# Ledger of designs, part 20: VHH binders against q89az9

Target 1, 320 residues: q89az9
Amino acid sequence: MNLNGEQKSAVLLALVGIDKAIEILKELSIQEIENIAKCMSYMDVISSITADLVLSEFCNEVRINKDQNISFINNNFIISLLKKVLGEHHAVLLLDKFKNQKNISDNIKKLNLINPEKIVSLIKGEHPQIIATILIYLNRNHAANILSYFEDNLSLDIIRRIANFSSLKKLGQEEFVKIIDNLINKYQNSMLNQQGIVTAVELLKLIKRDQETKILTKMFSSDKVLAKRIKTKMLEFSDIINLDDVYIRRLIKVFPLYELSEIMKVEKEEFKKKFYKNMSLENTNLIKNYCSKKIFISNDLIQKKRNNLLNSVKKILYNS
Below, E stands for the ipSAE of ESMFold2; O stands for the ipSAE of OpenDDE; V2 stands for 0.75 times the mean of E and O plus 0.25 times the DockQ between their complexes.

## First folded at step 4 (VHH)

Design s03 (framework vhh_7pa5_2)
Fold by ESMFold2-Fast, scan of step 4:
Order: sequence, then C-alpha cells, then structure tokens
Structure s03 (fold): chain B 320 residues (1-320), chain A 129 residues (1-129)
Amino acid sequence: as target 1 above (320 residues)
Amino acid sequence: QVQLVESGGGMVQPGGSLRLSCAASGFTFSNYAMSWVRRAPGKGPEWVSTISWNSGSISYADSVKGRFTISRDNAKNTLYLQMNSLKPEDTALYYCARESGMDAFTILQLFEDRGYDYWGQGTQVTVSS
C-alpha cells in the first residue's frame, strides 16, 4: 500500500494523540481539516506494518512514545477530534457527509489512477450530472485535468451542477457505485484487449516473415479490423518512408512543423525527400533553413520526437 | 401539477426514423433542463440525451450520438427527439423527464416509482423487420 502525503499526515496526527492533534488542527482551514478527517475515516484499520513504517519515519525526526495504541485508530478517535475542534453541531454535519461518501471512495480510487485522457473517453457519453458527481469525488487536480478536455458549454453545465451539489442519498450512492464499477470494467476490458494485441505483435515479430505474412493475409480475409489493428501496432519508424504519399500529406497537416524540422536534421536524404515531395515550397524552405543551422539536439530528445512522429502515423493509419 | 406527455412512438424498420414529442405543463418549462430516458424490457433505465434550459448545452449517450437530435421549443413548452438510423437495440419505452437541478441522479431515481408526476406515461418505439 503506498500512502500519499495527506494519508501520512493523518497517520502522524493519530500517532501524536488527540489532544496534540487538536492543537495542530486548530491552525488549519475547515477544508484542510475536512480532507484530513476524510482520509482518517477511510483508514478503518491501519496494518501494523504500515503503522510501523510511518512511525519509524516520524521517530527519525521526532522521538515519540510507541505505546500509543495505533491499532485502535478508529471512528471514535475521529469523532472526538472533530467534536473538540469544530463543535458538536458542525462535527455531526461533517460526519454525515463522510458517511455518505465512504461507500463511493474505494471505487473512485481506481479512477484516480487512470490517465485523464482515458477517463474522458469513458465518461464523455455519461449524463452531465454523473460527470459532475464523478469529478466531485476525484482528486481536485485530476478532476481539473479531466474538465479541461470538455467544451465551454459542457464545462459550464458541469460546474453549475457541482456548485449546486449537496450530497448523495443511499439510493443515489448505490446507483453511482454501479456506474463507477461499469466504467472500471469497461476500462479493464480495454486494457486486456490492448495487452493481447501487444502480445500478438511481439509473437509475430519473432516468427519467420513468410509465416507472419501468411497469418496476416488470412486474418484480413476473416477479420479485417483485427488485422488492421495488428498491422498498425507493428509499424516502426523505418517503415514511414514506405508509406503512401496520402498518409505523409495527412501527417504533415497534424504534426508540428518545428518538431518535424528537428527530426529532419538527423535523418537521411531519402527520408527528407519523401516529406519534401509532399509539402509546400514554403514549409520545405523553413525546414531546410533549420537543418542548415548548427543546432545540437541530444540523442534522447531526438528519439522522443521520432516516437512522437511514429505515434502520429499510427493514429492516422488507425483512423483511415 | 407537473405533467409530461410523450407522443410519436411506433413501429419502424431498421434504418428508419421517428420524431418523439413531449408536451410539458404545470411548471415553467424554460427554467429546466430536460432529458430523454429509455427502458427496454428486462433492462434498467438508460439515459439518452439532455438539453439545457436555453439549448446552450446538449449531451448524448454514446449509443445514440450522431443518430439522434434533441431539441426544444420553449414558446410551445415542448421537447423533441429526432431519431434517425434506428437499430433494433433502440427498441424501448421512451420517457420525457424534468431535471430538478439539485438532486443527483434524479433521472435514475425517476424509474423507481412510475407514480411520479414529473415524468410521462412513455411512448413505445419498436425497431424490427
């Protein structure tokens, strides 16, 4: 289990004991207290190994008494802490809010591990209220990155829904959990399918080229979509020069001219001619002018840009 | 009292088109986002499309995107769903639903009890050859 800074802070506050924790928490904003309390409420039981590791790190900085009962960090500790810091009325309201979120937290944690671009692909077809609810329960930075992929009108609608959100009732929580589980399953199935294609490509690259060609030819006859996906994944940088001019022209329209210029500086004349043939005279002259300058590019940087170009080629071929 | 009355459903062959209408009364129609929700036999409710109060924000489920068009006429208190390139999988009872704005998952909650005044009786769409 890997703990983030917020989780480590919650464990350290629990190790210090309630009276000292109250002194520290009084210096924090209500939102910061909510975040720490929420983190603590999801730490139902801290494993002895995890507690020992966090305590060991803390003891290296500050010596503390190890006979504190770490194994009994539970809701009673959190309740007592919140009552003393916020007062009974506000503590009750906050605890009800956390209870309403507890069942959702474990499922949402999985979404926090998925890249924003992939999440957008999974949720863009969902009702705006569901999108808004997902963003409410995700880490703020992650949610902000996801929101940035949506157009202004949809972003406005989502923010309004977030601003007007109070809480999910039990029925709403149950339905939301089902929706999140379905999204996670959809993502996992996609990942398994992608790994299968990668494995197939690796195997095909290891067999004789004649056998590879026969397999792919037969696959085109029975499953054109699968054959196209495998062929596209098998593409290497050295194959770009053999692409039809139509694809080179499409690539030039979408790939940044400056990055292409950097790649062209180190490539052979045959590669350059293939691209120049498919470019405007103006763009050709801009690239040639850049190539004539004594500018040094590291091997690491050029390899990264070559990979960017290859990925753009694969995207064009897949969509054609 | 909130009332929503759907119409325009029927039987159609795959690739055909239908236009659904929803007549709203008992509330200020122009203040609310409106949705279409469908339910196929043996399946749970599926959200289809949403349109904001001023038509500035429109969203579609992936299953209908590019084929269906939601629109509204605030002067006539009417919501529309233009359905093109219909598929057998589109066979369902289609409901017009009013969004509360403040309640999470009101669309899903509406299908727990058919006695709710804020949805219509539904209109049946059957796509078969």
Scores: ipSAE 0.126, ipTM 0.617, lowest interface PAE 6.0, mean pLDDT 74

## First folded at step 5 (VHH; framework vhh_7pa5_2)

Design t01 (at its last look DockQ between E and O 0.03; V2 from the best seeds 0.00; counts 0 for: pae E 22.2 > 2, placed apart)
Fold by ESMFold2, look of step 5:
Structure t01 (fold): chain B 320 residues (1-320), chain A 123 residues (1-123)
Amino acid sequence: as target 1 above (320 residues)
Amino acid sequence: QVQLVESGGGMVQPGGSLRLSCAASGFTFSDYAMSWVRRAPGKGPEWVSTISGSGGSTSYADSVKGRFTISRDNAKNTLYLQMNSLKPEDTALYYCAKDSYDAFEILAEFDYWGQGTQVTVSS
């Protein structure tokens, strides 16, 4: 089976029912109770298949007629069990300990999925000790990437605090939970604001072109930053030829030449002229040499490469 | 040499107000966050409040939120704590600390932080 001994014990205690589980737990050490309770608190549901497999294993070892049950391990079951075995005060203290540990672990998993640039923007206003504590809990490569965005003096301070860090005490752990929850909420609100711009773009694409132009023109007069973000999100591949040359030159410097060559091979002459105007003779000759070769590129692959180019254009325009 | 001198403590009735001051020298005050930490007789130390170097960000312990206001005057190198609606539970020796790391060392019960400023709230 795929369960360790403590997980198997947690399943068996749930299967025998609360009254019998209480009697069994009273014979265990406090450490054993904590380990089993931790396993139970992380479990959501016990399937009848899992319960039957665990029960069958124990019946084989002790030659007992097996009984079959299906049960749910949930917070109410665990709370009731611990209150009856340990008393309400100790049960509450133990559950609070596990809750904080799980909250930190779950939220750190979320932070590890957020790109370093965004995390830097979220935490730059926090005290260096808080930043250091967050980095200690993150994946090491992720933390290193985040640290690389800070200036040298702040990075030195953060590293010093990491090197001298030992552990969070109870009050520090509770405060850290609040800070991490707030960072996750800030990130989610930032993503919601981005969705609003996507929605506005979708609506603008669906209305008449002359009405779209009037709305966008008026928006540039009243809220230039928002209008710029919307216009950039509306950009399509066909619009690249109409960009100012300064943006084309910036694009050429950051976009891989070999991918540009692949795109150029299938594009119209007007598109090629826009790019050749803005690049060195050496790079132009490399692209022309590639274009003269008999190389097949599937429609799916070339469309992906066109989208990559468009995304690079959007990044340049968005940050201008 | 870094020096922090707390003042403004005293005796006050419940519901009263006090303003604590911390005069700082020996470092560029505006570059550092500043904190207040307190220690009640017979109790462990407790973090109270922190303010960023610019003064633009503040944080408070739940026990004092809404009653205490941390502030700083970077031109005078002075940290303040305005304490309103004082309770007997606020009776403690109050320390200021340069950044949260110094506050943590007070919380770890090192004795080298001097005397602080005493606040006593009693009928």
Scores: ipSAE 0.000, ipTM 0.110, lowest interface PAE 22.2, mean pLDDT 74
Fold by OpenDDE, look of step 5:
Structure t01 (fold): chain B 320 residues (1-320), chain A 123 residues (1-123)
Amino acid sequence: as target 1 above (320 residues)
Amino acid sequence: QVQLVESGGGMVQPGGSLRLSCAASGFTFSDYAMSWVRRAPGKGPEWVSTISGSGGSTSYADSVKGRFTISRDNAKNTLYLQMNSLKPEDTALYYCAKDSYDAFEILAEFDYWGQGTQVTVSS
């Protein structure tokens, strides 16, 4: 049996139920509880075979009659268990940690299945530290193949960063989760068919402006909803700086300041000025302070945030 | 903004005692485990001790067990390290660290560090 002690314990605790599990966990150190809980969180479904093997082993060791209880470890069980043992607050924090770790693990598994060329296309524009971090988590052979696609100077930089890598401290676990999620989403979206409206917008952008205006005007008369959708879709992020200040003020009221600060960190001064003139000095200073921090963020994540901002703008305009 | 400010360091003879303090701000102090980490000259960082957010649980490196005591005052947003029976090997820059979660020892991820306070044990 290839399960370690913590894994076996997780299985057994699941089988004995919450009440008995709590009594057992009370006798363990916090670290042991954490380790077992982590294992438990990773076990979505325990096969009957695995359960039987673990039980058999346990029964043999303790000379107890085999109990034929098969239980499913679900998230609710884990949550209830941890809350009872550690308290509500501590349980939540621990569960969040486990959730992030599991998320990373799951997404890394997905990335390991994507061909190296595609991975390179997804990450080539990222900061070398982000690339290095991603490669550290991937299978070694896969990471090596991916690395081979980069230029010599970049490869050297990446390897140096890998060699000096100690933890996710610089990037943060939560941020890394976001980065990987965005990569996976980007990959998935690339495989999806373009929506008709996107095609329409692309075509409209290519035709003469007079013709575009004529088409949209007529469309407004026959299908206002479609016309609005197209018009809003045609709005690009770069157009935000040209909006009336009244819309910017509305946007600032509804859009999270933190997320806005993240966007501003990478935007040009003209973009920043457009917003600063329409917000409080206090908020301006908060954003400026944030911008001064050395934080790594992926281009994909930034793009997602830009899209969020754009969508908020579009919503405001659509409802105006 | 999270801030951690260490104090209480100094020079002491072997067998002496020091009490370190760390003033924390910019986050809900009681929600997070806190740790002490030290760095001796020419060596990498070494974990020293961790205390849970509530203060109900503590852990120590083997090298300091029985000599050091970690504690906290959540009302004052302050972390403490009582160091007794100090040895030359305890000479290091001591850092206060905020844990990412209310967790202990090996699996702890530290989000923020202070500037450190120097402890020198010498005859």
Scores: ipSAE 0.000, ipTM 0.205, lowest interface PAE 14.8, mean pLDDT 80
ESMFold2 (binder alone), look of step 5: mean pLDDT 81; pTM 0.817

Design t02 (at its last look DockQ between E and O 0.01; V2 from the best seeds 0.00; counts 0 for: pae E 23.4 > 2, placed apart)
Fold by OpenDDE, look of step 5:
Structure t02 (fold): chain B 320 residues (1-320), chain A 123 residues (1-123)
Amino acid sequence: as target 1 above (320 residues)
Amino acid sequence: QVQLVESGGGMVQPGGSLRLSCAASGFTFSDYAMSWVRRAPGKGPEWVSTISGSGGSTSYADSVKGRFTISRDNAKNTLYLQMNSLKPEDTALYYCAKDSYDAFEIYRQLDYWGQGTQVTVSS
């Protein structure tokens, strides 16, 4: 059996149920609880075979004949367990930590499968510290290959940063999750881009507007889905300021204010005015206050937020 | 408290040159790598260049490589950025940043950044 002690414990606790698990966990140290909970958080589905093996081992050790029950470890179980043992506040903090770690792990797995050249293209513009952090989490061979694409001085800096790396703090974890999510999304989007639609859009952008409108209008009559796809693709972020106020108002209602604030922090005054005229004074002030804060958002994250906004607009227009 | 004060910005024509300075205080300057970052209108922050604590290693973004030179005087606790062959796309607010081996600290809070100095490249 290739499971370690914490993993086995996690399985066992899942099998005994919440009530008994709580009793057991109360006898453990905080660190032990954390370790076991972490293991639980990483477990989606426990196979019957694994469960049986763990149970058998336990029974052999304790000389207890128990019926083999398959228990499903779900997020609700973990949450309930931790809340009961640690309290709601501490449980939430711990769960957030685990969530971030799991997210990082999952995304790193994805990154490990992406071609080194593609990875380099995705991360090339990032600060050396970000690059270093990414490489730390990647498989060693993969990281080495990626590193080989960078110039010598940059490579040296990256290695130095790696050498001095201790741990990713909680706040760093959150930020790192955002960064790697964005990278993965960029990759996925690049793969999903239908070349045909892109070409069509490019051509339509080059023809006279009246002709484009006629073509799309006719297309809507014959192939509504395609027409919508093309129209959606044709809309750029820069076009948002030219939208009717009715759509801006709709957008403001559905788009998170915080995220909008992040975007506005970097946008031109014209963009801001377009939104401010269509929102409450209260929200306007909230955004202005946010913009005055000394918060850094990476260029990539800003682009992601812009894309989110654009997507929201597209959705609104698509449904209009 | 970490303090960074940028200076040397201004308006120049394309092809012109500027030299930025950053006065650092509140930490052992030579122990930390330093970076220049910039923020153009409508864009997010962009990394420009980094120099190691000792000054022995430098790195540059592709967009500025060959045109910009980062340097430092540890005796004066000052970071420099020589900017040559400036382009309109270099127009931005330039910040001095204290690097940290604590991952992402530099990117979370502008506490490790100065107030910035404006560089405008326009004909």
Scores: ipSAE 0.194, ipTM 0.676, lowest interface PAE 1.8, mean pLDDT 82
Fold by ESMFold2, look of step 5:
Structure t02 (fold): chain B 320 residues (1-320), chain A 123 residues (1-123)
Amino acid sequence: as target 1 above (320 residues)
Amino acid sequence: QVQLVESGGGMVQPGGSLRLSCAASGFTFSDYAMSWVRRAPGKGPEWVSTISGSGGSTSYADSVKGRFTISRDNAKNTLYLQMNSLKPEDTALYYCAKDSYDAFEIYRQLDYWGQGTQVTVSS
């Protein structure tokens, strides 16, 4: 018989029965309901002694507040009940533990939904042991995809550390919570910056060309990184033909030749000429051979491949 | 940062006694409740006993009630478990834990504990 305060609340709701529990839960916040439901999902058989003790503690708190209508149970009531029943020090510690456990679980769920490439950008500067520990908590397929983005030597080191994972005590649970929280905050801030850049690009497209030029020129002098991000985001597929040959050569090195061939088949000769000038004769002949074949490619698929090429161009320009 | 080191285990006959100790460091010991947990061979963890930070409140699993006594010395940062009338069922690896008030927390945090101290009760 050693239940924390939220577990005691879950016991109380189980003891009053489903109909009354529903009525009580309707008065609670979504967060409060989730916390209680989590406790209930982990519960096993509760002894009659434990049930009587929890009921007695609840009845004592109700008598203290008998002038108030208990039908309006809310977050403040539950927090006050836990503090009075368990003592402030122990209640605070237990509430912090559930918050930390939920934070880890929620953040791991979020990390499993984030694109592997973005995860790599968040963690590639971390110590290999930290990277290994993060990958251990992630979905196996997701972790494997993330691992594939690292250099072979680093990947080997990370796998070795995963295989020897009996050293979590050195990192500590509390330190791991802080690391995961920081990663999620960095991701969220990156998404807010992305939304801001999209908004800025939309506004710049709507104003006069002269004003746009003045704003971007001043921005390049005061915040070159932001200006490059905005200019890169404004880039359209039709702009690719106007890029310097240096960027075309870099694009050819990183973009799959098969996908480039599919794009070349449906593009104008000026576009093809720009690329042919920047590639080997062998690769040029491979593309020309593909273009001469009678192959149908749907408009939807072509547009997707054009967007993939444009995104590769944007990555190259951002890194330069 | 938190470090817990268990000691005092050994081999005893049924009906014998042992006193386990847990040396704590890396936190303000007197501010936190402390618990003993045990893991029998091939079994999952079982909560044994908890004592409040001041030492004024104790609780025990039904399986050990009346036979085991938890105590602490806040001046020495040490947690104790006096085990009397030992039974073969008490054979387990015993761990101390910071802030563990419930079985749910014990199960989820077991990887963060040290080596424990072995108690073996046999003829």
Scores: ipSAE 0.000, ipTM 0.083, lowest interface PAE 23.4, mean pLDDT 73
ESMFold2 (binder alone), look of step 5: mean pLDDT 82; pTM 0.839

## First folded at step 7 (VHH)

Design u01 (framework vhh_7pa5_2; at its last look DockQ between E and O 0.73; V2 from the best seeds 0.00; counts 0 for: pae E 4.2 > 2, grease 27.2 > 24.2)
Fold by ESMFold2, look of step 7:
Structure u01 (fold): chain B 320 residues (1-320), chain A 123 residues (1-123)
Amino acid sequence: as target 1 above (320 residues)
Amino acid sequence: QVQLVESGGGMVQPGGSLRLSCAASGFTFSDYAMSWVRRAPGKGPEWVSTISGSGGSTSYADSVKGRFTISRDNAKNTLYLQMNSLKPEDTALYYCAKDSYDVWEILSQLQYWGQGTQVTVSS
């Protein structure tokens, strides 16, 4: 096992217990104490094998039973240690610094797991400097995907700010943590809200149509945003032909033409005409050529394609 | 000391127009990009638009693009926001901010609630 010196020191201090650890830490520099405390704050359980390796390197005479595990290092241990060694004021300052750095790191890991499209919806109202700072901490491929969703002038501004970035100052770290926490909370609330909307839609479909209509009408009056989300989620494929042309044009810009061609092959002419009047002559001719071919399309495949189109419509209506 | 004074807000019906002004002092105005930020009732601050120090580069939030125009007059140390086709969703307290590459400076200005000019869009 090859541990660095700071990791070995953290293991040894945990093994010797708080009273002896205090004696040892008082002989170290502030920077050394800071580095060791950072390592200790990230440690979980130290195996007997790891303990044996570290102890053998630092002490030639002491032996530890390899079948025993050492206790979990926690904040109470670290707080007690730092308070006795550095004094209460310096211990509090150091612990706050570590907490902020850890919070940023943990939340950035969460942001890297969220789809770029969703991240854009969460951050599009933030100041460009805040967006730039978030992107700097993200995985490079993830940040590049996110950046591609912004229009040219804003993208240029964000890149300029990234190029001029140095680091977060101490006061900026505290406020940035709050911004990142808020973004994570918005995402989680969006996921919970989606679950609640699905449940509400399911319940509405089970009640009488007349009562359903009355409830939605009253909801539209009291909470237009929620009512719009529920109506959009209840949308059926047959409703697409009745949409305003502006939504059809937006749909055509984002939906794959090949998949649209497959759907058009099996749909009625009035459905096709709704789309043709909203697309280029080139694209219309491509679809008409595909529709003239004698091609078998399975029922299961076409239903999947219809659902994909419906989901794209729902995304457009939610954002309009 | 940096001082920014917003004016030009008021009540207007949907579809109407307003022009906001921001008088700047206490710094070399032309050296800094400037931003407009707004806060709607019950919501956090929302970035609206940014203009470079020279005035040659502008950017807009999607929610206002095509309706709002940011401009500046460096000789008069004044920032402007022309707002057209106003919607009820544009109702907010509007304030200008000195731009910075330091996130802390941005955040401290976003928390400055005792300034700004109120825009109310209602029939």
Scores: ipSAE 0.270, ipTM 0.783, lowest interface PAE 4.2, mean pLDDT 78
Fold by OpenDDE, look of step 7:
Structure u01 (fold): chain B 320 residues (1-320), chain A 123 residues (1-123)
Amino acid sequence: as target 1 above (320 residues)
Amino acid sequence: QVQLVESGGGMVQPGGSLRLSCAASGFTFSDYAMSWVRRAPGKGPEWVSTISGSGGSTSYADSVKGRFTISRDNAKNTLYLQMNSLKPEDTALYYCAKDSYDVWEILSQLQYWGQGTQVTVSS
């Protein structure tokens, strides 16, 4: 908002009311009064948004001003001043509003740092109006990216809501803060959980296999979801040959044959046999034919393909 | 005063179907989009679906897309949710909500949930 100091002052004076404004004006020069009055004359309607911005800025400036002369101005002083100027009730409301705005801003900053896909996963369960509101506060590019993940009808609805957005009311701000805070917490928790799982897997890999098996078995009985997550994370490419044929069959159905062929070209016979017994003769022959070809594949590429296969397996196992 | 009364909930087996209804009063029903939201035990509210005032446009959460259908009868001031292929994860209290471009109006409804209608999906 490109309001000059006089304009801001005009807004502030308008907000404090006539009686208090007069008291303030008594302390100003005639020229200052004239200038402010002039500004007021040009101001038809002060929007709530403008008012809030001006007030927020004022409060922030008062807080930041390290000038020796204002060193006595602390939060309590500001509160007292506002209470005297606006009354206790209005002062409290205003302070709460500022607090909420700050909280919103802080949380939005955090959301702006989270990748769009993750944001979508966090907010997809929210009402479209809430989604729209979140997007309004986010950086434009970030919001646009996030919006692109939604289906057309939902996107349309969200855009419509954005277009019709006016402002957050006080009560709405409070609740909105809570929502965003919860989203952030959810995100953080997910990250922590992810880290935890990684740590758990690392530890489990270091203990004796017998102990690992016992722990995971017991875990599976008490917390199947966690056990699956850990097991899936622990699965290595070398473990694929030990999987039940039912999973191999499922894998063959979803994994590209060509890519599988590339992997098989460098894999051991035991690995090949595991797959051949679970696929059609036709596909087997296709793979064999491919393996007979003198094609150079880089180690990096092979590793990538292996990882793809492993990921596919993990997905199958997790969903089983 | 806006009044919304949900009905049609019950207990069903996985794969089953239910049809929820919401009787609306206290406002011009056709002028407002309507939404279904649900709350599972221990979880926050989850948006399910929204339908425009005219009924011409609908949107769904990913979790229910393809399984649930939102509809409305403006002559009867009634909102519907046809739920097919129900899953245990669909177990929740279901609420209808009047839509608004005001966040507070939406959130207030989410905070002050009526009775809702209980949907339980269990084997």
Scores: ipSAE 0.553, ipTM 0.868, lowest interface PAE 0.8, mean pLDDT 83
ESMFold2 (binder alone), look of step 7: mean pLDDT 82; pTM 0.827

